# VHH binders against o26223, part 36

Target 1, 191 residues: o26223
Amino acid sequence: MKLLWTSQHIKVTVHIDGKVSKMDVLEAIKTRRSIRKYQDREVPEELIDKILDAAMCGPSAVDERPWHFIVVRNREMLEKIPEVHPYGAMVKDAPVAIIVCCDSSLEKIPGFWVQDCSIASQNILLAAHSLGLGAVWTGVYPLEDRVEGIRRLFSIPEHVIPFSVIPLGYPAENPGTRDLFDPDRIHLEKW

## First folded at step 19 (VHH)

Design U7
Fold by OpenDDE, fold request of step 20:
Structure U7 (fold): chain B 191 residues (1-191), chain A 121 residues (1-121)
Amino acid sequence: as target 1 above (191 residues)
Amino acid sequence: EVQLVESGGGLVQPGGSLRLSCAASGFNFKRYDMAWYRQAPGKGRELVARITTSGTTNYADSVKGRFTISRDNAKNTLYLQMNSLRPEDTAVYYCARDAWESYIDSTFDYWGQGTLVTVSS
């Protein structure tokens, strides 16, 4: 059965009328793009809560859920993040950022926390997109200078490891949709 | 090895047209978004146009309605049709492979050597 993926141009009609058009998960995944430009508009706390709720719903090693989240709205702090995060220039322009961290003291099996925090980070991106927000994953771990920079800036304890910084806001750019399906990367039963 | 080779630049009068080409090799061209950038003398590099794998396009405001980005996946080639050229369009134009969804470093990972476009009377 050749799955004829009909490229239905899902016109994400962002209805401006405050009604968060519910986007299904597949649509969110397929249409999500990193957003690095934001409108001068605040993000309601309710949306951040929904995003964080989604962030906490992913699987984790031994279901430990070792993640912590720092929600940053303070303008001064947002402006300081680029000083310690070279790939975080857009953070200063975002109304809010989420820093995803791992409490290493919760980790039972070493190394899996990276997957855990990655899942959480991706869920943040998907949730944000589904809610009409733009976001971008800016990597912190495993770059030591960024890890320590963020740690110092936010007074993060030694046993807690900053993993990613995710600025969020209403998007002020549209990078366009992509078609990335590659059947050459799919192997049936054997290589 | 990833390679991007721009061509088609030159001298043109105001109001004239040029078509730039970018020959891509060393990667699955159809799988990547592509973009044109330009850098005028004494200015920073700026985005001119972007085209996604789905064929969606974005343009800088300064070139909207005048420039058209397109791609031929069978030929592994990116194009920039430039119409109604203005002196302000004078720049080195660069072809770039998109890395927009990178979370570590750059929104583009490869650039060509560029091709010079000069718009002058």
Scores: ipSAE 0.630, ipTM 0.829, lowest interface PAE 0.7, mean pLDDT 91
Fold by OpenDDE, look of step 19:
Structure U7 (fold): chain B 191 residues (1-191), chain A 121 residues (1-121)
Amino acid sequence: as target 1 above (191 residues)
Amino acid sequence: EVQLVESGGGLVQPGGSLRLSCAASGFNFKRYDMAWYRQAPGKGRELVARITTSGTTNYADSVKGRFTISRDNAKNTLYLQMNSLRPEDTAVYYCARDAWESYIDSTFDYWGQGTLVTVSS
């Protein structure tokens, strides 16, 4: 049974044989939307592995790769995240969440870890989307209350900084496509 | 400064129609998703309709088939055509710049002052 989820523009053909049709990178970028509603459906470990693989493929300062990932499937823990992360209300409804963290002990040039973790987070979103999943970036850093909340909840060491919480699952909403190209933001040769 | 100014509200009988307008200024209107919200007396604010920069629309189930959200980018104006109005549609309607793709709390939901829609016999 080909569950053809026809979102208007994203034909994610999930083949019954486990082969996930991959969309090209530009399609993934252009059509990706934040998804905050999820189906009552588990995400296979294989997909999470692919997403995490993608998360680790981005550049980083001095190629430090300071990122760590906490994969959360435990229902109780997912339900607790909103208590310390108000913007993470949807996490309780997700089958899985990835917490992107930085090991500050790996940082050689201060401050660039934010860029590194951002790249990793964005790759998670893009990979998830390309695999037919919906996800949303919920910011943790630099909000101190959220950083500390997530730290305590997951017993994250002091030298490790939680950066983002990314719930993901099969999407149960369709926010639609956007046209965001703005030529006014493009300057030729000089400002 | 971002400004949103709603208009078109009023008193209407059940089954009647209204068209709300929202004049937007202070930002590149065509590059933002827009939405209508409403707040009935004693209730929380709820999403009524959303329209993307590409024209994709979404509606609350309660208004689906009756309301139509649209935009005129040349006029920097958002519209809500409301047909077959019901007493339960009585609320203050707000125009908002949508921050769906924010990775932090949309604390900067730019809202207008709202326009009152009263549906009563």
Scores: ipSAE 0.589, ipTM 0.823, lowest interface PAE 0.7, mean pLDDT 91
Fold by ESMFold2, fold request of step 20:
Structure U7 (fold): chain B 191 residues (1-191), chain A 121 residues (1-121)
Amino acid sequence: as target 1 above (191 residues)
Amino acid sequence: EVQLVESGGGLVQPGGSLRLSCAASGFNFKRYDMAWYRQAPGKGRELVARITTSGTTNYADSVKGRFTISRDNAKNTLYLQMNSLRPEDTAVYYCARDAWESYIDSTFDYWGQGTLVTVSS
């Protein structure tokens, strides 16, 4: 006897995806590129909210969710970032940047926060792309001089670790898509 | 083990043409985006042109319409056709393997020894 149960009181969850984006997820992953040139155009707060909602949807070790985000729009602060983070030179030209941080007091199992914050960082890139924005991940951790420089600049406490700085804006460049599939990297059953 | 060897540079008069070649070895050339950079005396390296594994090209504004990047994956060779040359194109030109998606260092990871292009008189 086959018994099918349907719940009529399903809690409605509002999706974070932008209404105007209908990009297939595989297409989004394959077409996202690092964007380092931006239009002189503000990014609305509502798009940043959507991006950060997406960032927080990633899995984390034992669901610990150790991430915190600093949203930087102040021009003076954006211009100071390259002084302590030289690989983030394009940040001075971005309308906004997101700093992904780990709050180590939220770790439930030590040593997995790097994976957790990497997942959040990649979700930021994909969400920005789906909303018509361009972004680039500029690595801070594990470069200790850069970690300390960013921590000092934004008054980040000692138990919080800045992981990445992600400038974003409406893109002013198009690096093109790539075909990077390499069968030599695939091993069946064993090495 | 990665090796990029540029050739074809030289002295050319303004308005002239020159074709640069880059012989690549030590990696699976067809799986990598490639680029030409140039460096004038006392300046950093700047992007001239890029070509993806799928053949999509991008050019610096200063060379658009005058330069053409291309690749021959069967010969592991990258080319730059330079037309309507100007004195400001004078530089050492470097073939580079693209690292555009690097999140920690420069946007290229290997480059050659360079080939000098001088545009004068």
Scores: ipSAE 0.647, ipTM 0.801, lowest interface PAE 1.0, mean pLDDT 88
Fold by OpenDDE, fold request of step 20:
Structure U7 (fold): chain B 191 residues (1-191), chain A 121 residues (1-121)
Amino acid sequence: as target 1 above (191 residues)
Amino acid sequence: EVQLVESGGGLVQPGGSLRLSCAASGFNFKRYDMAWYRQAPGKGRELVARITTSGTTNYADSVKGRFTISRDNAKNTLYLQMNSLRPEDTAVYYCARDAWESYIDSTFDYWGQGTLVTVSS
């Protein structure tokens, strides 16, 4: 599996079942779907590193890059996440999850960290997809119960805010393609 | 307000056919994936079929080859053609608007009231 990075495009060559697949950034964007079922197969650390690399390449407010990532592979911890995250049931079935967090002490402009962590989270999803993995964004922030639950579970300090939990694995489902282009949402020059 | 109204349910003999319809309103129907669920007495709700905005379809294994989900975007209507019906297909069938790509809530955000399908000799 090879990952090529460009300023505007990501090309990934994925070797799956003896076949090499190439995916560009537009393809990744258009074909990505949330995956909530995973194969009983481990995700190589190399792929996680590539995903995290992608997660850190997005823009942020004042380029402050306030994000932190917790990589969770421990089965017991993965199984506990659903206890504090009602929309995290699939996490227990994933071989790995990434928790995206914000260190608020790094913020230069308050409040923009949500966008920053969103960008990072989306990049994780896209990168995962490009690499032949499935993932889903399970929202934590701004739901206080989930934030606190994840915080306690992972001993996250008070100045660090858990934002999202993203389970990852080889896909065991295919939600299918979508066509969501809506020209009625496009306005030229004025509304 | 989003509304989903199912119709077409009823009593049918084993081996018979029914066509369910779901009239959708209050949203841009063509921009949403749609699904049929069913709930048999004493059982949980289960996915029957899904159709995406591009027309891709998925079916539960139990209904593959017998049921067909389709949509008419011009009419804002979802359909479920059910052939070769079996007693085990007896359930309340629900039309649902898909929210699969939600990162905060359930994979479906709206449901109809359901329509009862009874397969009995």
Scores: ipSAE 0.635, ipTM 0.824, lowest interface PAE 0.6, mean pLDDT 91
Fold by ESMFold2, look of step 19:
Order: structure tokens, then C-alpha cells, then sequence
Structure U7 (fold): chain B 191 residues (1-191), chain A 121 residues (1-121)
């Protein structure tokens, strides 16, 4: 079934034949987990587009937007990633991976690209989770041997820095949720 | 400094039971997910069971229904109740702070020295 606007400019969450159209953002943040096991199921291109759209919505230093993304679906390439990136072992089992990169020619404030790409990477994780996918951030930068290995494998130019490799797919595991709030980390007015 | 000390390992016959304990110190135990891993000779370490700060548990398929992980936050202690033991459960068992959400592989993961469980007769 479908529901249209019943009154001027209100929105109703609709159940369109087995689909849910939204997840509360706080719920997404609290329930997102690193997922390293995936179903043998393709991820539609339109979901990847939505995830990358979300990645590009993040703030960046002086709005420099230094990020570029490589979408990897080729099985042979996915299987080679662990050869140069040992923490990315689960990538061989993923239907798709996103490599988050910085184009240093776009950098305006030295060193802030790391924050910029971290924001994009976290947005990828949250967007994937909200769409029913599981993902995990596997760190590449600043581990120089992994940066160079990924650069070689994907023919990434010298001025472009691979930051993270994020495999994703429909999850085949559920690590559970956690309560991590720690009042001792909160300082009122001063340290 | 973070310290994890396992105890309760030993020799047990197939079908028997054993309870492992892990005394934790040097960190705010209740704010960390915890896990048991094991390593059989010639194999890598494998996850046995996990328990989150909220008490949610996960088990490897090979131990599901036979092992129970639990924690006592007041005593800073993690437990593994092992029932219906099989020879393939023979391994060194390690208590660990669970680094499931780490985005790098790290030698900084906190592990105990392990306790040997041998299932044979």
C-alpha cells in the first residue's frame, strides 16, 4: 500500500510491500555495528548511490570536499585487497567495497582532509545501516605500507590518498547493541 | 595498566563441564564489551563468545547451546561456562576486551595470558 500527503505538507512513514522508508538517526547511530559477514546477495546500484550521496553531505574544512570514492564490485579485485591490506580480510566475501580517498589537490587547510574523509567514512557506515546493509571501516591511512599497497592495486595517482576501505553487503551476523555512555568522559565548564 | 587474568582451565573428559573466570583490572570494566577466544595448536585464535556492556551475547556456531558467557560488573569478572565438552574444544582460552569496533588491526588489543583446556580420555 501507499499513503499520500493527507494534510498539507505532513509526511507519514509508509510500508510499501515490505519496505520501511526511514530509520531515526539516533537509532541508526546507536545500533550501527561493524559487520564482517555478508549474505551472498548483490547490493543494488541505487543503494550505493544513496550511500555516496550521504557521504558527500558531510561538512569539510572550508568546504574543501576533498573526497573521492572508488566503488569495487569486481570479484578478482576484491580478492586481491587482503594481499595488501590484512585488516581487510573480510573484503573478499563482500559483494562491494567503497574506497574513500582524498584528492590532495583539493585540500585548502593542511591536514584537515583526515577529518573530512573520516566524516565521509562514518556517513557511509550510517547510511548503509539505515538501508539495511552492514559495513565496516577498515583503516588504511596513515599506515604507509597499506596506503601504498591500495594505491598500487587500484592505480590511484600520487596526489590521491586512499584513506579507508569499506566493504558492505546484506548482513549475515548481528553483533548486538551496547550501552557505552560514560559520564566520567563529560567535563562541565572545564577539565 | 589493563590486566586480564584467566583461570579455571584443566583436564576434563568428553561430556564434562568446566567454568573459566577472568579477573579484570586497570579499566572501567562495565563500559567494555568482553569476549572469550581460543587457540588450538597450529590454528589461529578464534572467537568463542562475546558479551556486550548491555548483556547481549553471541556465540560461535561450534559452541552454541553448550557454552554460556556471562559477566559480573560488580566483581569485574568475565565467565565462560563450558558444558558438553568435546575433544575439539581443546585449546588455550583467552579473555579479551572486545575490539569489534576497531577500524585497525592492532597489537594493542588487551588479552590475558590464557588458560589451557584439555578435553581427552
Amino acid sequence: as target 1 above (191 residues)
Amino acid sequence: EVQLVESGGGLVQPGGSLRLSCAASGFNFKRYDMAWYRQAPGKGRELVARITTSGTTNYADSVKGRFTISRDNAKNTLYLQMNSLRPEDTAVYYCARDAWESYIDSTFDYWGQGTLVTVSS
Scores: ipSAE 0.657, ipTM 0.810, lowest interface PAE 1.1, mean pLDDT 89
Fold by ESMFold2, fold request of step 20:
Structure U7 (fold): chain B 191 residues (1-191), chain A 121 residues (1-121)
Amino acid sequence: as target 1 above (191 residues)
Amino acid sequence: EVQLVESGGGLVQPGGSLRLSCAASGFNFKRYDMAWYRQAPGKGRELVARITTSGTTNYADSVKGRFTISRDNAKNTLYLQMNSLRPEDTAVYYCARDAWESYIDSTFDYWGQGTLVTVSS
């Protein structure tokens, strides 16, 4: 017998301000910037859920989906990240960070997990931006000292590889937009 | 080969002005965001100002209202107009390709040799 699944088992989206800001996908891609300064304001769990849902929508090699995500809100843990991950210095100021990991036991095609986790990481950045948040990708893999430091700090098993640390929050800076289109990088038919 | 060559530094009295220039070569200058950084003796490098390819600018709080970053894409040149100079502005100033969007440490970014600015009576 199948049980009825009600709204109590499924989170529903609530629009606390009465508005939902929708952004065209091309606009989101072009206007997303790395954000390293954040307001002193919590990020609701509902937005993290939406971001991670988007992260998991990316393609992966043979649909292997090797990604796992650690959501970090604990202030003491966030403050320790820069001790093992110097490029992540702004993480101490973020209300939340997402660690993107590869579970190597899920890998079906050797060596493609980096592309898979990169896709998930970029989707996190775009989804955060579309929701009015700012984020920055801080690279962990393939820097071995940083991989081991993050693995140790978060008790990540040997077969799981921390790939990136992505702090996020409501932005407190605006780096501006850019015009990066370069026709010289486009080759028609041949190099 | 990417090259950035700064010029225009020197000794200036407090309250004075200087204009720094950076000649860029070896890359498509107009397609890159650019920045000025500075490094005072015994300190790390710090961002002074940034300018995007679309002309959006950002400044460190310590220089807002006194410094102006600009670029001339036709001449492949980046500028920093420095007004109302203070002794704490004393530093070596570096022209750089802006690595704001780098997801790893910016130690791999391209920097110039620097030009010394000394603000002293």
Scores: ipSAE 0.663, ipTM 0.806, lowest interface PAE 1.1, mean pLDDT 88

